# VHH binders against UDP-D-glucose 4,6-dehydratase (TGDS), part 31

Target 1, 355 residues: UDP-D-glucose 4,6-dehydratase (TGDS), of Bos taurus (Bovine) (a6qlw2)
Amino acid sequence: MSVAGRAESLGPPDSFAKRVLVTGGAGFIASHMIVSLVEDYPNYMIINLDKLDYCASLKNLETISNKQNYKFIQGDICDSHFVKLLFETEKIDIVLHFAAQTHVDLSFVRAFEFTYVNVYGTHVLVSAAHEARVEKFIYVSTDEVYGGSLDKEFDESSPKQPTNPYASSKAAAECFVQSYWEQYKFPVVITRSSNVYGPHQYPEKVIPKFISLLQHNRKCCIHGTGLQTRNFLYATDVVEAFLTVLKKGKPGEIYNIGTNFEMSVLQLAKELIQLIKETNSESEMENWVDYVDDRPTNDMRYPMKSEKIHGLGWRPKVPWKEGIKKTIEWYRENFHNWKNAEKALEPFPVQPPFV
Short names: E, the ipSAE of ESMFold2; O, the ipSAE of OpenDDE; V2, 0.75 times the mean of E and O plus 0.25 times the DockQ between their complexes.

## First folded at step 18 (VHH; framework vhh_sonelokimab_d1)

Design h4 (from e1 with S52T S54K K109T; at its last look DockQ between E and O 0.66; V2 from the best seeds 0.00; counts 0 for: pae E 10.8 > 2, unsure alone 64.7 < 65)
Fold by OpenDDE, look of step 18:
Parts: sequence; structure tokens; C-alpha cells
Structure h4 (fold): chain B 355 residues (1-355), chain A 124 residues (1-124)
Amino acid sequence: as target 1 above (355 residues)
Amino acid sequence: DVQLVESGGGLVQPGGSLRLSCAASGRTFSRYFVGWFRQAPGKEREFIGAITGKGGNTYYADSVKGRFTISRDNSKNTLYLQMNSLRPEDTAVYYCATDYWGKIWYKSTSYDYWGQGTLVTVSS
């Protein structure tokens, strides 16, 4: 007997101060955002829109699933009719747009899907939001839109030079979002964050994948040399950044959300091996690492300046040692929150990029 | 402990070439990536380039790209820096460094083992 959770008749829309649409809310970062919003803003109605793709899990939202100021709606942002109806019926005041295809490796194989979801879907959403006269639209982008650099730090004025289909799709979507500001002065804000880690992430990305592999007594699969570096932000810090932007971010502006904490993939693997396998032996650590072919394009690093958001009062707070421990502990208990989590642990087949 | 010893520095004219060597001892040289750094007078230590343990991958700073080449001979436990088209601004003490962890390979702080350095002077 499928307990179809009775959508209890949420009180009249007029009972809430604001109605916030969060797309991709059954995903990683967005789920944390929703949880935070629901818990900290009881006078806001939080509407979660998610199509429930392979990387989504409603278990990420289990803690708030019964809250009166939370509503889940299954739907696709690429469905223009549905999206229009959603805005008409739900009386949305604010949009936080997280919904996207995000797996870079997959983007090399399924590039058109990324274009469709990330670009067309975003265009549909921002258009509908504009027509509905939403008071604020936050588009969640990525540092990857800048492309890779060894020596140059990117600020919000730096040109977009994406090097992979994922980044390209996110960059293209930015253009559409920004165009609504330019043309209509529609209150859009764009964020560009570094890599985020923490609970609720589908284990296809480097940190959850390595954690899960090791916890299942499998080797970490390093692409290429593993010398590429990434900046890592803990999920709660990123949520605080979004909240900061929501409150203080200026319409038409872009905000980098970065950190000075940087680590190579190789170092990451070694640290995780050390933590999970409880070994300091170099020889033993080597037993837990395999090297595979590199991505068609793999940027070495994404250095960003974050002074702009710092000016709004935001700083990352969670140290790596604390955040990664919490993350490791979470995955011990929650790896099976996704039906296909084991598939994520398989090496991604290196296919030639669909040019 | 890994010991590194640089050699091959000296005076060279602009446009000239020089080859530096870094001899490693103590650990299995092939397991570690090795980097070259330089420090000019009054300046911070600068990353030049690095090579992976097996020698399959090399990385260079933009300032030396196309002019400098890093190679290694693991049978000899030796790292090389071939410097071509030298410029006065290349004048510096050149260091080789190695590390097991490979944290941030383009940063000097990521390396635990350093040589004493060898002076390269480019002057007319």
C-alpha cells in the first residue's frame, strides 16, 4: 500500500509572508537550502520543484517533509506549460534555481541533454518568473564558467571561458538570466560557487565517490595524475552564502562564492584513505588508489576572488577537518538513499566528446 | 628522508641556454612528482614547472612555457631543467623540490623536500 503522502491542504497562500520556489530541491545543495529555509523561516512557504532524476532523493528532505511551510511538487522545468501554471497557482515571490545536470563526465557524453536542461530549462523558468513578476531570481552557477587557470584569480568581471559541456551550459544559461536584467531590469542575481561537499550529494562526484568507494573496500579512481586542484566548501557554508545573497545581493550582480581552501584530487584521495582506512602508511595508501584515463578536458584549477560576497558579510566557517568527518560519517549510513548509488561508483567510461 | 642537490647553474648571456640537474637520494624517486622553483632577489619563490613520478606529465608556468623543458631519468634519480632563450628576468636561484602528498603542486608550501639551490645569472 503506497502511502501516498496526503498533501495536507496548506492554508491559504495569504498566510505566508513569502513564497519561495527552490528548483532541484531533492538534490544536494538545494536540499540543504530548503531545510535551512523551512527551519529558519517559518513564515515563508518553501516550494520544492524537482523532477526526481537519478541523483535526487527525497530522503534528503526527510527532516522537514511534514512541515506546514514546505511543499513538494514533482515537475520538469523544461515543461513550459507546467512551469507557467506553477507560477500562476503558487504565487511565487522568490526563485532559487538549483535544478541542473551537473556531472561533468556525463556532459561529455550527453551534452545535448545538458544544453536542454540547463539552458532551455533555465530560459523557461526565468521567463515564467519574469511574467509572474517575481521579486528576486537567484541563478546558481559554477566557478567552471571561468575556465581553468594556474596563475590568474577570477573575479566576477572575468570573461566566461568554459572548457567542458557542463560549464558551457551553465555559462549559456547565465547569459539568458542576465538578459532579463539587461532588457527588463528583472531582479536576477547570479552566483558562482566553488566545489561543494557534504551530506546529500549523489556519490558520482569526487568526494562522495571516493568516500563511498573506500567504505565499500574499493579503490579510488583518479583521473589522470590527480594533480588538478579544487576549492572545497562545506554545504552549510554555501547555504549561508545563498542566504546572504538572498538578503543582501544586488539585482543584476554576480557573486563568487569561493574559499581559499584548495586541495588536489590526489591529496584528497590520500586524506580520505587515511581517515577511512586509518592508515598512515604510504605503501598501504597506494593499495587504495587506481589511475584511470583523464577527462577530455580537465582544468587544473579554478582560482576565484570572493571579496564581493565578503563585503556582504559572508565567510566560510566550517574547517575541512570537521566538514569531511561529518561527510564521511553521513555516507556510512546514507549511501543507499539512492536506488542506483552503486552505479555511481563505477568508473565513468571515457568516451570521445561529442563535438 | 629525501635529499635533493641542484647543479648546473652559472652565468649565461641573454638568448642562451642552460641545463640544470637535480640529483635525488633516499627514497624511490619515481614515486614522487618533482617541481622546479626559482627565487629572484627580493622576490617570492616562483613555481616554474613540475613532472610526475613516471615522467608522463609535465606542467609549466606561463612565464617559462615554450622555453623551459622538464625531464627526469628515474634510473639515475635525476631531474632536469632545460632552459632555452634565457632572459635577464630568469636570473634567480633555482630549486628542485619533491613531495609525496601532492597537495598543491604549484605552491612551494606543498613541498617538504628542497635542494640548496643553484644560481642562474642571465646577463650581457
Scores: ipSAE 0.173, ipTM 0.669, lowest interface PAE 2.8, mean pLDDT 90
Fold by ESMFold2, look of step 18:
Structure h4 (fold): chain B 355 residues (1-355), chain A 124 residues (1-124)
Amino acid sequence: as target 1 above (355 residues)
Amino acid sequence: DVQLVESGGGLVQPGGSLRLSCAASGRTFSRYFVGWFRQAPGKEREFIGAITGKGGNTYYADSVKGRFTISRDNSKNTLYLQMNSLRPEDTAVYYCATDYWGKIWYKSTSYDYWGQGTLVTVSS
C-alpha cells in the first residue's frame, strides 16, 4: 500500500523480454494489433511507428496510450537514415509491417506515391531490420495480389496477377521481402488477408462509408454496378491470425488470412439499410441507394483458400451479424475519430480537373 | 414473376460458334440482373457470365472470358450469349436466370427465376 496515501502509477517491468515495432500503428488493422499486444504482453515493449497520414488517428490507441509498455514514434519508413537510426536505438526484436498506402482508386491517380511508400518504404525497412538482426519480420500484404477471379480459388502457391497499382505495389514489396529470405534466410513471413472491417477503419472504404452515409441520412453511393463481391473479415479475427502467425508461422512462408463469408456491394447496402434505417420496405430501401458513374475496372472477386493458417489452429470466430453490429455502433459514436471524416462521405472523383 | 425461355442450342464442331437467346416475359426484364449458367452431366451448375439490368455491364467467368459475349436487347426483352471458339468442355445444358438485388450473383442458388435450359454439344 502507499505510505503517502496517494496511488503511485503502475509501471512496466524494469526490462522487456522483446521489443516489437509495428509500422502504421495508428491505422486501422495495426491499431487493433497494438492494443492487443500492449494489453496481453506487458513484458513486451510495443513501438508504434506512424507518419500520421489522413487515414491514421492516435485516438485509435487512446485506451493504451499511457501504458508503460507502449511507445509512439512519429516517422516515415521512406527516410532511410531515420529508419537506420531507429533500429540502432530501439533494439527491435520483431517487426510487424502494416504501413502502406491502401486506397485502390487513389492508386490510379497517385501511382508513384504508392510505389514510393509501399515498395521503397518496405525495402528500406526490411533492409534495416536484416542489418539489425531482427528475429522475425512479418509483412502484411493483401489477397488483391492474386488478381480477381470468378471461378478460381487462390492458395498461397498461386501466381500473383495484380490488376491495379495498389495491388502491384504490394506484390512488388512482397518480392523484396521474400528476397531477404532467399538470399540471407532472414526470417520473414508474408500474410495476405481478405478485406477487413471493424472499428478504426477510415470511412472511405465501402463498409464504414455506407454505415456513415446512412447514419448521416445520406444514400449509399455505389460506384459502378455494385456486383463486385468481397470476403469480409472482422478486425479482431485478423488480430488473432497475426498472433497465430507470430507464434507459429514458419520463416519464409506465406499465409492467406481469409473467410468464407462473402457479400456483394449491393447486398451489403441492402443489409446496412435494413439495420440502420430499420426498414424492410422495398421501395424505402431503393431510395437509400444512388449509383455514381462507373470508373476504373475493378476485380469482381478475390476468392482465397486459407487452409495453411487453419493448420496453425486459426479460424475466424466472429459471425457477420455480431461484427457488423459492433461496427455500426462504433461509427455512431466515433465518426469524428478523424479530423476530415466528412470528406470521406463524398464520392471518389475519377480524376482531378488539372494536375 | 419472370418467365425465361432459352433457345439456340444444338450440335457444333470444336472451334465453331453458336448464339443462344433468352427471351423474357412477365415482369420488366430490364430491371433484373441476368446470368448465364451451364450444367454438364453429373456436375453442378457453373457460372458463365452476367449482365446488369441497369447500365448493361457484363461480367464473365475466367473460363469463357474473351470467347463468350453477353448482350441484351431491351426492346425485345431478350438476352443473348454469343459463344465463339467452342471446345468440347463447353458441352452442357445452358440456362439463363434472373435476380433483382445482385446478391451472390455468380452462385446459382442466389437466382430466383430460371429458364428450362438449352443443350449445347461440342463434338466432332
Scores: ipSAE 0.000, ipTM 0.409, lowest interface PAE 10.8, mean pLDDT 85
ESMFold2 (binder alone), look of step 18: mean pLDDT 79; pTM 0.818

## First folded at step 19 (VHH; framework vhh_sonelokimab_d1)

Design i1 (from h1 with R27F T28K; at its last fold request DockQ between E and O 0.72; V2 from the best seeds 0.00; counts 0 for: pae E 8.8 > 2)
Fold by ESMFold2, look of step 19:
Structure i1 (fold): chain B 355 residues (1-355), chain A 124 residues (1-124)
Amino acid sequence: as target 1 above (355 residues)
Amino acid sequence: DVQLVESGGGLVQPGGSLRLSCAASGFKFSRYFMGWFRQAPGKEREFIGAISGSGGNTYYAVSEKGRFTISRDNSKNTLYLQMNSLRPEDTAVYYCATDYWGKIWYKSKSYDYWGQGTLVTVSS
């Protein structure tokens, strides 16, 4: 359905009820959030800040790129002078901070880049937001900060025990964000999500990588045994969770955004082979799998309890069968969404582009 | 045609050791990951650990960390479980299992093929 009344209430281009900064908005999850905000809140100005690294694409925002309540600014959150100027000129009321480097394998090779972007960049941003008296700051973190477990599920009070440089950088960034609540009562909220899948995800992550490999007649490359499992949450469900936290989240709180849906890498490969190659022959399906060496630390699962956000009225609604079919369809038509999409299909990128 | 046969169970004193074997036939053994499970009387079958087809990667339930070692000999189509520092609560029927696609490998419903089991009793 349509919210025609909101379109009629849109004021002049420089007169909006709220101004929302979304960092990393040309990326995967944040682009879905921007599209939702622009379409559903025509009286809010939505400002997309992105430096346009190799995982980003402005094509993710094509459907709303001409809207009067949308603005793109190219910039780097690590540039403190730029960030200060941004907050002085754009009169930002709300910050949704998604920008990060997220590839776990790369974090073992480029650990200082992860520290610089994820920790220093977040600190620059939250400091500037505090000085500008922003009314809400949402930091997007990850379930990986808890570390892996086969036995117990983690709630938001569980200690952080990160096991790789990516997870460590997110955990450290959380500490800086939370300190602004503790010291100043600056209204921050932290979210920790399960793995997300859907359209717009750069195909170096397992789901889009397997889809893209199979669609190009290449085998699914499995690190180690493929027995590791992840909980997978569809992108539109995650957007709904962020909207719930934006409206109902309590300052200073942490919210797990998770799902009980869990799948091993091998089961994922089987289902994608069946769907994309349209076969149920066991011998044919086995020919679409290949193995590579395991990485140094490979957590087997990240179990979370999400009862806090359930108490706010959010639960995942998109079943796996529906979400994965939409995702496969999107990649069939959109593999070239990124300039260097072919480089994502390598088992372990050695020299990825960063511009 | 797939067959898995466990052996090596028996009575052992607390603190003792046992080595279980699982002889496999009817499939390309080295292509399949293998798991060990056990079931005590009146309890559900529980995961002990798993090993990759090559034998290069092993995974263990947290409760069994450090006491049990899974290994395999692909030239003999045999899976092993070395159990040390045994306790009375280790008393159970022990099963080997296999699957190619590795659904939820720490849950028994994810395995396609099972052995008949071998009884281990830990008592004086």
Scores: ipSAE 0.013, ipTM 0.521, lowest interface PAE 8.3, mean pLDDT 85
Fold by OpenDDE, look of step 19:
Structure i1 (fold): chain B 355 residues (1-355), chain A 124 residues (1-124)
Amino acid sequence: as target 1 above (355 residues)
Amino acid sequence: DVQLVESGGGLVQPGGSLRLSCAASGFKFSRYFMGWFRQAPGKEREFIGAISGSGGNTYYAVSEKGRFTISRDNSKNTLYLQMNSLRPEDTAVYYCATDYWGKIWYKSKSYDYWGQGTLVTVSS
């Protein structure tokens, strides 16, 4: 007798105070956002839209998969007909747009795909949101849209000068989003965050890649000299920033989400080697590092001011020592949450698992 | 113990050239980035340039690019700074430093060890 699990009838859409669409929700940051929203806002219906690309994992959402105020929808933001139908049927009040191609290295090889997904997809989404009269549309951008700088810190008024296809696509998408504010006063908010680290990230980015390599007794592959620096925010702090913007962010405004914590790729490698291999020996550390060719373009740093969002009451809280330990521990148990995660550990350029 | 000893400083006329040396000991010299800094009286220490352990990559402050050249001889554990077209404003104590961690290599606070410095005076 097959106990047909009673699909508990999701109460009528009218039972929730707000309906929030989160795109890319099976990804990294967005999955944390969804978990936070579902847990902390039981009166909100959270709709996760994801196409389930190679870097996505529904395991990131296992903790909330059975919640009544959570719904997963598989779909592509580049499918204009699907997106239109989604807005017509789901009665969306708020959109958090995280869905994007994000791997910078891949963007050099598959630049047009980045344009298609990040620019055209965003345009489709914001257009549909506008037609549906969404109350708030938050577009998640990146500090990379400013381009690299050695000494100048970028604020929200700084010009966009992207130096790679990923950053260019994100910047272009911003233009479309902003145009809806300018033309229609559609309530858009743009965020630009520093690098984010933590659980749920596909291991192609520097931190999860290095962690996973070392945990598999492989060497860290440093591109170029490793002197390029990045500012790193822990995932939960970034989620709090988005929640702050959701609550207090002004329509038509841009908000940098940055941190003063900055580290070079070389330093990162050394610190991870120390933590994971439990060694303080210089000679031993060197055994875990290899150098490979640099990216075609590699910005040295992305210094960014965050006073604007500070004014809304947000600050990063999680110290590096705490965040990175939690991250390391998570990957010991969760590296295989993705299909073909081993491929992510190969030195770039590796052919992406693109069909 | 890590030791860095700068030499080659002195008095030079405007438009002249000078080559500074930094002798390193107490660590595997070829493994570390080395940097040159200078500090004029009453001013903050400023970055001149840096060179990778192998010597394959060099980085310069924008203001110094073209006039100053950094090199190294790993067989001699020595770092060099060739300075050309010197100006009175180049008068300063020049320091070599090593960056083990490779932090923010263009900032002095990122470097772990420093020499005592050598004085360069550019005057007619």
Scores: ipSAE 0.074, ipTM 0.590, lowest interface PAE 2.3, mean pLDDT 90
ESMFold2 (binder alone), look of step 19: mean pLDDT 83; pTM 0.854
ESMFold2, fold request of step 20: ipSAE 0.000, 0.000, 0.012; ipTM 0.433, 0.092, 0.503
ESMFold2 (binder alone), fold request of step 20: mean pLDDT 85, 84, 85; pTM 0.868, 0.863, 0.874
OpenDDE, fold request of step 20: ipSAE 0.061, 0.008, 0.040; ipTM 0.606, 0.299, 0.461

Design i2 (from h1 with R27F G53W; at its last look DockQ between E and O 0.59; V2 from the best seeds 0.00; counts 0 for: pae E 8.0 > 2, grease 25.2 > 24.2, SAP .672 > .668)
Fold by ESMFold2, look of step 19:
Structure i2 (fold): chain B 355 residues (1-355), chain A 124 residues (1-124)
Amino acid sequence: as target 1 above (355 residues)
Amino acid sequence: DVQLVESGGGLVQPGGSLRLSCAASGFTFSRYFMGWFRQAPGKEREFIGAISWSGGNTYYAVSEKGRFTISRDNSKNTLYLQMNSLRPEDTAVYYCATDYWGKIWYKSKSYDYWGQGTLVTVSS
């Protein structure tokens, strides 16, 4: 970034009980977290740090953008001088670190960018937070660090076995974050979530992509076999999990945030066709699917146990049918919140990764 | 009407090989993934493996330990199971199954259509 570290709105620093930094706050999950924090904690200053990548949109924060306890700072966590100055000037008490590059297929093509943002950026951030004596640091990781399994469910004691550059970068970042607990007892917590869906997700990911394709009268394009499954959590359930971890999570611990709800890509397409095209005709539904390439997919499943966070009193509450209906409705009105949304509907290349 | 017909079962000695076939009709075979299951008397149906619609990907239960190979010929509407190094515990009725939407493909309840089965007996 050429103009790192410029603040857009400054609330008075002495009038708030705590100051919370949320990195990646114009993105998908983090924007839901910011909205919840701003609305529910008016005595906390919520600082949104985002470099505004193609997946980000400040429209995700529109409902709270004028609140006195909300501030946006445009900046890059990879700029170590900017990050040091940020912690020196903003008096940050709590860090929620969401900023990451997240698209698995892109991580095979743009692997340097994933390493730089996810590993180096996280290391810069946790080092500066430790130096500034931040009282809580929550790192948002992924169930993909475990690697795939057909038969074994992973708990937080299971070894990390990442199978793609995105998952590898998240696993490496976890190691840096955890080392600050081990060496200094710096109060970090790591969360590993299942795939999340809901409003605010840039439509390159399978759920918003299929929704948007169908809403534009285009077929769901199946890349690979379509047999891979994922566990899907609705965005508000994940926000409640982060709030639970913030309030009750123990320093140095790792918490899986998962669900037993599991669906294949092809079943997802069927459900969305039924809901969006309002048909149960098998022949009509089959015409809304297009098979582009039957190449191997990455991991077939990421099964995960979440008993630790259940012990803190959290369980997913939003049923799939309710969450997906809200998501479909949101994209009808908000697809153009990203200026490049049409690019997200294009097929991804199926070329091998370059080095 | 969707129809699946298994063939090739029979009596075979331990260590032997057998090739099962599943002839399919009544649907566009090349658009459906296929699975193989087996059921010994008094036991639940057991997943053996599955194959993608093009035949480009195969998935196997860990218990088969690389002894079985699934293939398909979309020009002949036929699914195959090559079984090598057979053991007495492989004795079962073998079923082919299919589904269009690729539900949880390793679970028997995810398959809409089933064959009648073919008996494989492994004994000396």
Scores: ipSAE 0.013, ipTM 0.486, lowest interface PAE 8.0, mean pLDDT 86
Fold by OpenDDE, look of step 19:
Structure i2 (fold): chain B 355 residues (1-355), chain A 124 residues (1-124)
Amino acid sequence: as target 1 above (355 residues)
Amino acid sequence: DVQLVESGGGLVQPGGSLRLSCAASGFTFSRYFMGWFRQAPGKEREFIGAISWSGGNTYYAVSEKGRFTISRDNSKNTLYLQMNSLRPEDTAVYYCATDYWGKIWYKSKSYDYWGQGTLVTVSS
C-alpha cells in the first residue's frame, strides 16, 4: 500500500515568507537540506523536486513528510515544459539545485546521460528560474571540477580542469549558470564541496559502500592502490555551509566548501574494518579487503582552500570519529531504504538497475 | 621490531648514478607501501616517491619524475631507489619508510617507520 501522503491543502502561496525549490531532494545532501529548512524555517515553503531515480529515497524525508511547509513534486528537470509550469504555478523565490547524476564510476559508462541530466537539465532549470525572476539560484557543484593536484590547493579562482565525465558535466553546468550572471546579472551562487558522508547516501559511494559491505560480511573493494585521498565533510556541516551561502553568499560568487580532514581510500577501509569488525589485527584486516582495477582516470586528491566561506562564518564542526560512528549506526538499520541496494555493493563496472 | 636499513649511499660526481637499497625486517614487507624521502642539511624532509605493495604502481614527486626510479623485491624484503643524472642539489640523507595505514603517502608524517638514512653526496 503506497502511503501516498495526502497532499494536505497547502495554504495559499501568500501565506509563506519564501518559497524554496530544492531539486534532488530525495537524494543525500539535499534531503538533509530540506529537513533542516522545514524544521528551522516554518515560514518558508519547501518544495522538493525529484525524479526518484535509483539512488533516491523518500524515507530520507520521512521525519518531515507531514509538515505543512513541505511539498514533494515528482518530476524531471530535463522536462522543459514541466519545469516552466512548475515555476509558473509554485511561485518560487529561491532555488537550491542539487539534482544530478553523481556516481563517477557510472559516468565512464553512461557519460551522455550525465551530460544530459547535469548540463541540459541545469540549463533548463536556470533558464526557467531566470524567466521567473527568482531572487537567488544556488548551484551545487563539486571539488572535482578543479581536477587532481598533489601539491597545489585550489581556490575559487583556479581554472576548472575536470578529468572524468561527471566532473566535466558539473563544470559545464557551472558555465551555463555563470553565464546568466554575466549576461543578465541573474543572482546565481556556485558552491564546490569536498566529499560528503553521513546518513541518507545511496551505498554506491566509497564510505556507505564499504560500511554496507562490511556489515554484510563482504570485503571492501579498493580501486587500484587505494592511495587516492579525499577530504570528507559530514552531512550536517555541509548543510550549514549551504545555509550560510543562502544567507550571506554574494550573487555571482563561487564558494569552496572544504575541510582539512583528508584520508586515503586504503586508510578509510582499514579504519572501517577496525570499527565494524572490532579488530586491530593486521592479518585479520587483510581478509576484509580486495583490490580491483582502477578507474580509467582517478585523481589522487582534490585539495581546496575554503577561506572565502570561512569569511562568512562557516567552519566544519563534526569530528570524523563522531560522524563516522553515526554513519555506521545509521546504515545498520537503513540499508534497505533503497530498492536493490545490494546491487550497489557490486564492484565497478556494475550498472545500477534501470528503474 | 620493524627495521629499515638503508645502504648504497656515498660520494658521486655530478651526472653520475647511484642505487640505494633498503633492507626491511620485522614485518611482512609485501603487504606495505614503501617510500623514499630525503633531507638536505637545513631543509625539511622531502618526498621522493612511493611504491605499492606489489610493485605495480609507483608515485613520484614532480621534481624527481623521470630521473629517479623506485622498485622492490618482495622475495628479498628490499626496496630500491635508482638515481640518475645526479646533481649537487641531490646531496642529502636518504630515508626509507613504510606506510602501514596508507595515509597521505606523499607526506613524511604519514609514514609509520623510518630507517636511519644513508648519505648521498654529489660533488665534483
Scores: ipSAE 0.107, ipTM 0.585, lowest interface PAE 2.0, mean pLDDT 90
ESMFold2 (binder alone), look of step 19: mean pLDDT 83; pTM 0.849

